# Ledger of designs, part 41: VHH binders against EARP-interacting protein 1 (eipr-1)

Target 1, 362 residues: EARP-interacting protein 1 (eipr-1), of Caenorhabditis elegans (q9u1q0)
Amino acid sequence: MSECLMFGMDCEARCMTSMTADEENICFLVGTNNIKNDKNQVNKLFMDPEASRLMSKTFRHPAGEVRAIAAHPTKSTILATCTADFSSLGGTHSITIWNIEEDKRTLETVSRLPTEQVMSCLEWEPNSMKCAAMTPFRPEIQLLNMENGPEIVQNLKIPLENEEDEMFSATWSPHHDGNMLGVTGGRTAWCIDCRTDNEYLKIRDAHIHRTISMDFNPNLQHVIATCGDDGYVRIWDTRSTSSALTSLHPHAHWVWSVRFHPVHDQLLLTGGSDASVVLSCAQSVSSEQQIEFRDDEEEEEDDDLVEKLQDGQLERIDEHEDSVYACAWSSADPWTFASLSYDGRMIVSNVSRKHKYALMQL
Key: E = the ipSAE of ESMFold2; O = the ipSAE of OpenDDE; V2 = 0.75 times the mean of E and O plus 0.25 times the DockQ between their complexes.

## First folded at step 27 (VHH; framework vhh_etentamig_d1)

Design bb2 (from n4 with V29F S31K G33A; at its last read DockQ between E and O 0.28; V2 from the best seeds 0.00; counts 0 for: pae E 2.1 > 2)
Fold by OpenDDE, fold request of step 28:
Structure bb2 (fold): chain B 362 residues (1-362), chain A 122 residues (1-122)
Amino acid sequence: as target 1 above (362 residues)
Amino acid sequence: EVQLLESGGGLVQPGGSLRLSCAASGFTFSKYAMSWVRQAPGKGPEWVSGISGSGGSTYYADSVKGRFTISRDNSKNTLYLQMNSLRAEDTAVYYCAKGSRDEFLKGYFDYRGQGTLVTVSS
């Protein structure tokens, strides 16, 4: 059983991100979205290597609910949130950049962009000052320049199939120099080139009810994964989308998040409404597809049958008691990942030694 | 500007009744489902009840089914929650929200009120 560290924030939360700027320490940021406006906070969770303990620093979030959170790519003291502030009768929404004041345990507003709609997705492109923001209530993705404060530079219209369809997610491709977005809405997944606004890919009915999240294979430019209400993770070749390359069924209920491992694209991390986190293997469609050279030659009994990883579930974390809305790989340690459930429970886990070894032999 | 304003909260004895109201403005009220959500002390938010835009469909959490009645008057842009047979466990801040149970589950309420306190105590 992989060693799991748990931390409870005693506050509802749905969004988290790895602190990408900190490559030395395992660190995650969590935003809370409790209905009580003044109770909301950003939590910095980090592992104390000496104590093998998960530590937390809590910062009051003065702008109400955190609906999305993004870490600055290079500055560990800067974060951005999508906010829903109901301290006033009419409520206000924004995208806000914050400076983390660790000594004061406060977030200081650096810059703020008021938004008409509440944003529920904020993704910072890892190699630039560009963000993508999405609201469920409009078929649109906003691209923002974050360099001098949040500034909308482009509005990308998403052609939803039905009027009642909702937007669910936006994610940056690690490929195409920060110009490709994966978008999910309704039952559809898109890949959109931000330079041309052209649809690179459209997968209709990727899932039975909702297509909730997607991610890009870090090694293969033509491979994406989607997840949705049907409990499935489907992996697709963008060159041929008539059918999925493979389908995994890691969850018995809604899958809120899917994330490829940043290096070993055989591994996918998912969190779902069944309160579980699953580490799945998709070796058969990974960049390291073992060409079984059936060399007909002699059965040398070499005992070192490195058990080849097979497609399917490798590990399951069942220690959550509520829906898992977010999961993330650590930027500091590729074998560490975190998960967040609605009740504010965060679990930091490691890939088992067994599976790590199996992957390293490939 | 969208506004939701709850009223009607207060102190009531067990077994008593209370009616909450939510005045809505700034949007086409009848086009949107509405919900009541509550948060009890020491507990997380709980979806209580929902009603369709037209008022034709109503939904209830199991915990309040048979005791609470959600309704709306679209001509007055007002949402109601009639609470009967109140119990101590019903003590909470009650919020009206723009959206259905589905929005609650997704965390997508774009607008909600500031809440009204309901205390059920002997």
Scores: ipSAE 0.758, ipTM 0.900, lowest interface PAE 0.8, mean pLDDT 94
Fold by ESMFold2, look of step 27:
Structure bb2 (fold): chain B 362 residues (1-362), chain A 122 residues (1-122)
Amino acid sequence: as target 1 above (362 residues)
Amino acid sequence: EVQLLESGGGLVQPGGSLRLSCAASGFTFSKYAMSWVRQAPGKGPEWVSGISGSGGSTYYADSVKGRFTISRDNSKNTLYLQMNSLRAEDTAVYYCAKGSRDEFLKGYFDYRGQGTLVTVSS
């Protein structure tokens, strides 16, 4: 059954994350980009399981725009944002840890680290108090200890080929005990070991002009996906980077986000400037290459006729009317995902029952 | 080191015209979308107009469409706003704003200048 549900904000928004600490409820956090600094908010969007209805709670964000948002890995009342306030020359910008005040519908400051530049990336490592922060304007990653507030403990320099290029994204690898970051900038993707100087792997020229985002395969530690301004999603073996393992072309414009499904790594979720969200299959390069149907064949003859998933587009959501900048799988239900377009439209969707059945034998 | 220096503001009669300029430095000007943002006394800021890095696409708030023209000269690192048929409600401090690289996002910027005051009164 299609369960595509929409929520619209009356202002622009670009960043979204799942509520990592809440594994029981489908829940997402969205931060706004309102030019009126005192009108910014963080919206907590969640599903009412009885009614299959999208609900929201709005919390005042008193430090201007939300340029990045990260959920505390174990406390559902704590989040962090990269803030931007342009009411004075030079701006008042920060990385701030907030406590959610449910009854006052506001965020209360727990701790704040002022920044000279607007930070646009904030990634909380899911198993620790480590966080990575980045501005597009410097080829550096700030590693933060969030335990006693945001405290810079290390600066990682990124070897951009052309210093005039911008940085785009960072994400933590699930395979390296919180010690490896994937980073994109210019046309390049890097895998960087945070513990040692000069240990990195790079995939040069992953996309024609801009490698905008990347993600790590959750099951295959040497496989990553990248996306870029050519509308492609490319899957790479980091041990042999001269050519992609495969290329998918889900979008007619820049692809801003790529995310593997957290379990079934043949599934990739993407969103782009063509205002679409695409669920793609890369079966041929997944950990689940063999036909699961054949393993269960003897016990159910009707399963012999079940169509195998093939590489390419599985589902397309065209309900957005602006560029889709963020996509996320739910941390509570692995078959639910959300997408956010710049005009403030949020869509919560489910993998269709047909494809869900093919993947998990329901 | 990004610097944005607005000029061209002043007092003008209703129905009159002004041309605002913004001198930009500290970044590769032609790669970035630019905007004008205004703030009337006692009110919150309002996005007015935007332009792509190449100058090929222009955007306007409904309140100014048909009266204002945004342009840029990438050889001089300068952004312009031609304001015609001015009204009392156009009275504001006008700010030059540096937007996104290689795309335009309404109301989204990373730097702004100190602004120049435009006063429209009889």
Scores: ipSAE 0.747, ipTM 0.903, lowest interface PAE 1.2, mean pLDDT 88
ESMFold2 (binder alone), look of step 27: mean pLDDT 84; pTM 0.861
OpenDDE, look of step 27: ipSAE 0.669; ipTM 0.858
ESMFold2, fold request of step 28: ipSAE 0.365, 0.137, 0.593; ipTM 0.735, 0.610, 0.850
ESMFold2 (binder alone), fold request of step 28: mean pLDDT 83, 84, 83; pTM 0.859, 0.853, 0.859
OpenDDE, fold request of step 28: ipSAE 0.433, 0.752; ipTM 0.778, 0.897
ESMFold2, last read: ipSAE 0.506, 0.595, 0.543; ipTM 0.809, 0.852, 0.830
ESMFold2 (binder alone), last read: mean pLDDT 85, 84, 85; pTM 0.862, 0.856, 0.871
OpenDDE, last read: ipSAE 0.748, 0.720, 0.743; ipTM 0.895, 0.884, 0.893

Design bb3 (from x5 with K106R; at its last look DockQ between E and O 0.33; V2 from the best seeds 0.00; counts 0 for: pae E 2.7 > 2)
Fold by OpenDDE, look of step 27:
Structure bb3 (fold): chain B 362 residues (1-362), chain A 122 residues (1-122)
Amino acid sequence: as target 1 above (362 residues)
Amino acid sequence: EVQLLESGGGLVQPGGSLRLSCAASGFTFSKYAMSWVRQAPGKGPEWVSGISGSGGSTYYADSVKGRFTISRDNSKNTLYLQMNSLRAEDTAVYYCAKGHRYEFLRGYFDYRGQGTLVTVSS
């Protein structure tokens, strides 16, 4: 059984990110989403390697609800949040860059961009000072330069199929030098080239209901995964999108998040409204597709047939009691991942030794 | 500027009734679904009820189904919640919010009011 560490926050939460700047320590940032503005926090969770304990540092978030959170790619003391402050009659929204004051347990505002609408997605491009920000309520993605504070540099129009459709996610491709975004809205997934604003890919009706999240295969430039309301994870070849390469059904309800393993693209992590986290295998469509060389020759019964990983569910985490909204792989340890449920429970888990071994033998 | 202002909260005995109102401004009211959400002491926020922009479709949480009725008057830019057969567990701050249940599930609403307190006590 995979070792599982749990931490319960005092507030509801929906957004989490791995601290990419810290390559030595397993660290995650969580933003709380409580209706009481003054109770909202950012929590830094980190694993004590000596004690095998999950530790937390809590920081007051004075700008109200954290709707999205992003870690600075190279600076461990810098983070950005999408904020919703309803202390006033109409509410105020922003994208804010913060400096973490660990000694004071506070976040200091570095810079702030007021926004007209609440942003629910903030993705920091790992190799630049670019962020993608998204609001459910507008068919557009805002690209921001974060170098000298949040500055909108581009608005990408998303051609939603219906006017009533909502935007759900934006994700940077690890390919294309930071110029490709994956976007989901309504029942559709897109890949958009930010340089030309051109639609590179459109998958209409990727799911029966809402297409909620997507991710890029880290090893294969033409492979993406989507998840949605139908409980499915579908993997697609961007070169031919008439049908999915494969479909997995890891959840009994809505899938809020899908994430490829950063190295072993056979593995996908998902969280859903069925309160479960699932580690799935998609070996058949991974970069390590074992070419079954049907060598017709002699069945030497070599007994040591390392059980090849099959497509499907490898592991399930059922310790959550509420909808899992976020999942993330650790940037420090590729075999560690975190999940966050609405009730503020965070679970840090490891890929089982069995599956780790199986993958390493491939 | 979008504004949502709740009213109608107060103290009521178990089995009693209250009618909440929400005055909306700053947007085309009829184009958007609206919701009521509540937060009880010591509990997280709970979606209570939703209504489509036209008012043709209404939705309720199981906890209030059959007791609460959501309605709207688009000519007055006003959202209503008729609460009947009130129970102690209905005690909460009630918020008017712009959007449907899905917005709540995703990460709360882009706009909501300051709330009105409903206390159900003998």
Scores: ipSAE 0.459, ipTM 0.783, lowest interface PAE 1.5, mean pLDDT 93
Fold by ESMFold2, look of step 27:
Structure bb3 (fold): chain B 362 residues (1-362), chain A 122 residues (1-122)
Amino acid sequence: as target 1 above (362 residues)
Amino acid sequence: EVQLLESGGGLVQPGGSLRLSCAASGFTFSKYAMSWVRQAPGKGPEWVSGISGSGGSTYYADSVKGRFTISRDNSKNTLYLQMNSLRAEDTAVYYCAKGHRYEFLRGYFDYRGQGTLVTVSS
C-alpha cells in the first residue's frame, strides 16, 4: 500500500547507498554500469522536504563504471567508488574518493588508489575512516584507512572451503566499535574480529548453494540475517549456529540484498531476481520479543484493531521489471527505503501507515 | 593472471565472412558467461553477443541477429564469433570479454582483451 516514487536511468546500474552523513534529508546515491566511459554517472536522488517529491541530480563519473559506492560517514559532499574503465587490456580499476561538485554536476577526484582487480564491495565503517573492499575473485578483504586517501592497512584472509567459491558481500557490525566485519562467500557467512587478525565465527551452509548477503541486528549483538540463492532469508544466533532461529521465504528467486531496519529490528528489507522488494517481519527473534518474554504479565488490549506484527511478509513492491540488486533504508527517515534494479530503475518507498503504527504502538 | 587473446580479424568485402577466436586463460573458463564487444573507429564500445558458461544460452544485439553466431569450446578454453553477411558498419575492433559468473549481464565485464581488428570495405 505504500506510495512509491520512481527514477529511471538510461543504462544499467547495480550499486546504491544512502547519504549517511545527512540525517535531515532523504538522499540516495546510485552509480551506473555503462561500458561507454563518458556516459557513467552518479545520480543523487533526494526528497524535496516542502513538496514530498523525488528530485534528482546527475553527476558525471569520469572514471568509467561504478562497481561499488560508499558515502563518507560525516561529509555529505564526499563519496568513494570502485571504478572500472575498460579502455585498456584487463581494464583499469581503482578505489577513488570524490568531491561532489554541485555547480559543475561532476565528481572531482580527491584521491585515488589503483587496484589490480575490480572491487565489487566498498563499505565505509559508519564511525571511522575505516573501509572494507573486496573482489569476488579472491578470498580476501582489504581494509583501508581513508583519512589521507585510500590506503591498504590490513588484508583479511577468508578461509573459503573450495577454491572455486566466490565472495559476495561485506558488512560492518554496529556492536563492536568498528572492529567486526560480516562477510559472505560460497555457502558461508563469517563474523571476523579485525582487532585479532582473522579470528572468526562462521555459519556453514547458510543457504543451499550461495550465501549472497548478510546484515547485523542493530539491537541484538549476536543476531544476524543472511540471504541466498534459495530465495530464503535466515536469522541466526551466532552463539549457536547449528540451525537458524527462523527462516523466511520472501522471494521466488535469488535474494541479493538483506537489510535490518536500523531501529525496529523485526523488519527486514530484501530484493531479489524475481524483480520484487519485500518487507518482512521477524518478530519472534526481535528485541521486542525478548522484552515481551520478560514482561509477560498482561497482553495489551487491541483498542485500535491493530494486531502485533507476525513473522512473514508484510509488504511486497512489484514495481521493478528486472533483478533488484540493492536495497537501503534512508539514513534520515526511518520509514523510507529505496531499491534499485539492474535496468536502472530506482524506487523510493515508504512503510505503510498500517505497519508503521503497529510498530510505534500509536 | 586473466588473459584473453583475440584473433581472426582482417579485411573482408561486404557480404563476406570471418571467424573470430578468443583464447582464454587464468580462470575457470566454463564457469563464466562470455561476450563479444566491438568498438568502431571514433565511437564508444557496443555489446555484440553473449553466451552462458555452459554454452546453452546465446544472446545477440539486434544489429547482428541472424548474421553472427557465438559459440564456445570449454575443452579448449576458446570463445568464437562466426560473422556472416558482413556490412561496412561491422568495421570495428572486436573484444572478447569475461562476463558475470552467475547470470548473463549485458555489458558487465571483469576483463576485456586487447581486441582484433575487422575491416569491411570494398
Scores: ipSAE 0.487, ipTM 0.797, lowest interface PAE 2.7, mean pLDDT 87
ESMFold2 (binder alone), look of step 27: mean pLDDT 84; pTM 0.860

Design bb4 (from x5 with H100S; at its last look DockQ between E and O 0.01; V2 from the best seeds 0.00; counts 0 for: pae E 12.0 > 2, placed apart)
Fold by ESMFold2, look of step 27:
Structure bb4 (fold): chain B 362 residues (1-362), chain A 122 residues (1-122)
Amino acid sequence: as target 1 above (362 residues)
Amino acid sequence: EVQLLESGGGLVQPGGSLRLSCAASGFTFSKYAMSWVRQAPGKGPEWVSGISGSGGSTYYADSVKGRFTISRDNSKNTLYLQMNSLRAEDTAVYYCAKGSRYEFLKGYFDYRGQGTLVTVSS
């Protein structure tokens, strides 16, 4: 009868990723933000398929706080973190590639790049050794080559409209051979082709004060979602950015994360400061809608009518008690997702039977 | 492409027995939980029984516990339901259903077959 499974850490955490290289096992990684340098960990959360039970393994993270975490795209034993180490005055910080050492239950350094500032975003491009890293306080994205350890190879300047504005997120597009990066800062979302020095598309004033995150539709090359401090999620066509295709209002407070389902692009997963996780449907602007698009004007027959999901909220997960900063779909099971709140509570959930069956037409 | 083909249904008298089979193809059978779901005429679907991918864990609805036995042969990609002490209320179309690998909702499945009719009547 259980619809979600929970794991609690004893300290704050803000970052989570799925282990994308492991397509057979449900597995998520969470890094801790313990100011006591020697107490930080990466928790590997996984499912026991025989007992349908959530299990965890903890691995010591010896380089201080985990401010961002990224899984290696093809090696399930390799991960990278943005670290903040406050054991000395002024702190020491890095982007570090780690090997998971199962028998010692620790992370062993493979390579390290010291950084002048703590980096708060680390996004590994799924099909290459490229990463994007950033700090909220500089209007730039550092592009890294991870092949021989983290190496800065390009610095993309972001034209923030106001000097007071912060950078919030970066997300790789699945459509442009690993060459397009979505970026949010201030009230604006950008789509940037990393091969060109100056070309970008922007969506201005996507949210009232802060455009906090964005994601690319996996099936529609020109469709993105944004979320922000107004509690809204907006869907945009990047070819015509004067108004949103549709707007959803899933949260009563800031929305920190928005993720399309990796296959069924009518589904959007969001987490917010109202301590909720919402699964929303944007059927009307999905690839399902565009597959059904017809140029011919014909009378519809009654036999062609089937039940479809409707736009709006499908499910709400209210099991968190703190701001939900991260959400992720599983790489191993398309109906499983995870969410992480600041107090260190991790929840693994399934899309309900009703909605799963509607999407599969069962 | 996932395919599930049920067989073994038919007419049986109360107190009798039947054994249902389900031939599976198009996926790595041993990695997925399987279940039986039934639908009586004029009623909604009812989960009957489930089995883990390895076969190490089995589960039953209260209405069939002690009378039905689910099993699987991973070498033949086949799911079975042994139904004993059949009653009139067991009359239904029985469907073989493929679960997800990490099922934790009772009756949660990805695919089902065409079904096989079981009629229990004197």
Scores: ipSAE 0.000, ipTM 0.397, lowest interface PAE 12.0, mean pLDDT 85
Fold by OpenDDE, look of step 27:
Structure bb4 (fold): chain B 362 residues (1-362), chain A 122 residues (1-122)
Amino acid sequence: as target 1 above (362 residues)
Amino acid sequence: EVQLLESGGGLVQPGGSLRLSCAASGFTFSKYAMSWVRQAPGKGPEWVSGISGSGGSTYYADSVKGRFTISRDNSKNTLYLQMNSLRAEDTAVYYCAKGSRYEFLKGYFDYRGQGTLVTVSS
């Protein structure tokens, strides 16, 4: 049984990120999304290694709802949020960089960029001061330089298939030196080269209804995963997108998030509106695909048949009671991951010893 | 500037009726689905009802189905919620929001009103 730690926040929440700057501690940031503007907060959740307990530090978020949250890649005291403040008749939206004042339990505004529309996605490129910001309501992604405060440096037009289509996600490729962005909208997934604004990849009808999220294989530059309303996770070869390499069906309803394991690209983490978190295996399309050289040689009964991981569900977490909107692997421990449900429940889990062992033997 | 302004809330007895209105401005009203959401004391937000841009399709939460009716007048840029057979559990602040139930589920309402209080009490 995978060790599972739970923490319940007082407010609804939909966005979470791993604190990449802290390589020693398992730490996540959660932003709340409550209708009452003044009740919104950012929570820093971290594991106490000595007590094996999940601890939390709460910070007031004075800019209203947190629609997206991103951690600074190298500074553990800096975060950015997409904000929605409806305290006024017209509402105000922004991308705001904050300094975490741990002693005061407050967020200090470092810099703020007002935005015309609410942003629902904010992704900080891990190796630069670049962010990608996205709003569901425009076929566009804004690239921001965050070095001296949020500054729009580029607008990427997304060629949505239909005018009524919505944007759903943006994700940086770990490849291409921070110049490739994965984008989902409508039923389509794209890879866009930010340097040229050229479409590198287009997968139409990646899912039956909506393509909600995508991620890049950390080891294979030509492999991506998508998830959508149909409950499927599909893995694609960007070199040939006529069909998926493989399709997994981890959820009975919408899949809000898909994330490759940062090292073992056989593993995919998903969260869905069926209130479940699933750890799936896609060994057959991973970088460690053992070419079964059928050496015809003699069945030596070597008893140590290391149970090869098969494609499909490895583990399921059912302890959530509401839709799981976010999941993330820990940057500090590759065998630890977190999930967040709408009701503000966060669960931190570990990959089972069984599966860990199976992967290490591969 | 996009604005949504709710009105029509108030105190009503159980079994009574209220009609909420939402005046919209600053966008092409007819192009967007609209929703009513509510938040009761001590509870989280709840999607109540939605209507397509044209008004041709209406959707209701199970909790209000058969009692509430959502409508819109695109010529007046106004959204309505007729609430009949009101119950104590309907007590909440009601918000007009730009978007459908799906936007609610994603938390993607780009605009919503300040809300109007509906109190159902004997």
Scores: ipSAE 0.625, ipTM 0.845, lowest interface PAE 1.0, mean pLDDT 93
ESMFold2 (binder alone), look of step 27: mean pLDDT 82; pTM 0.847

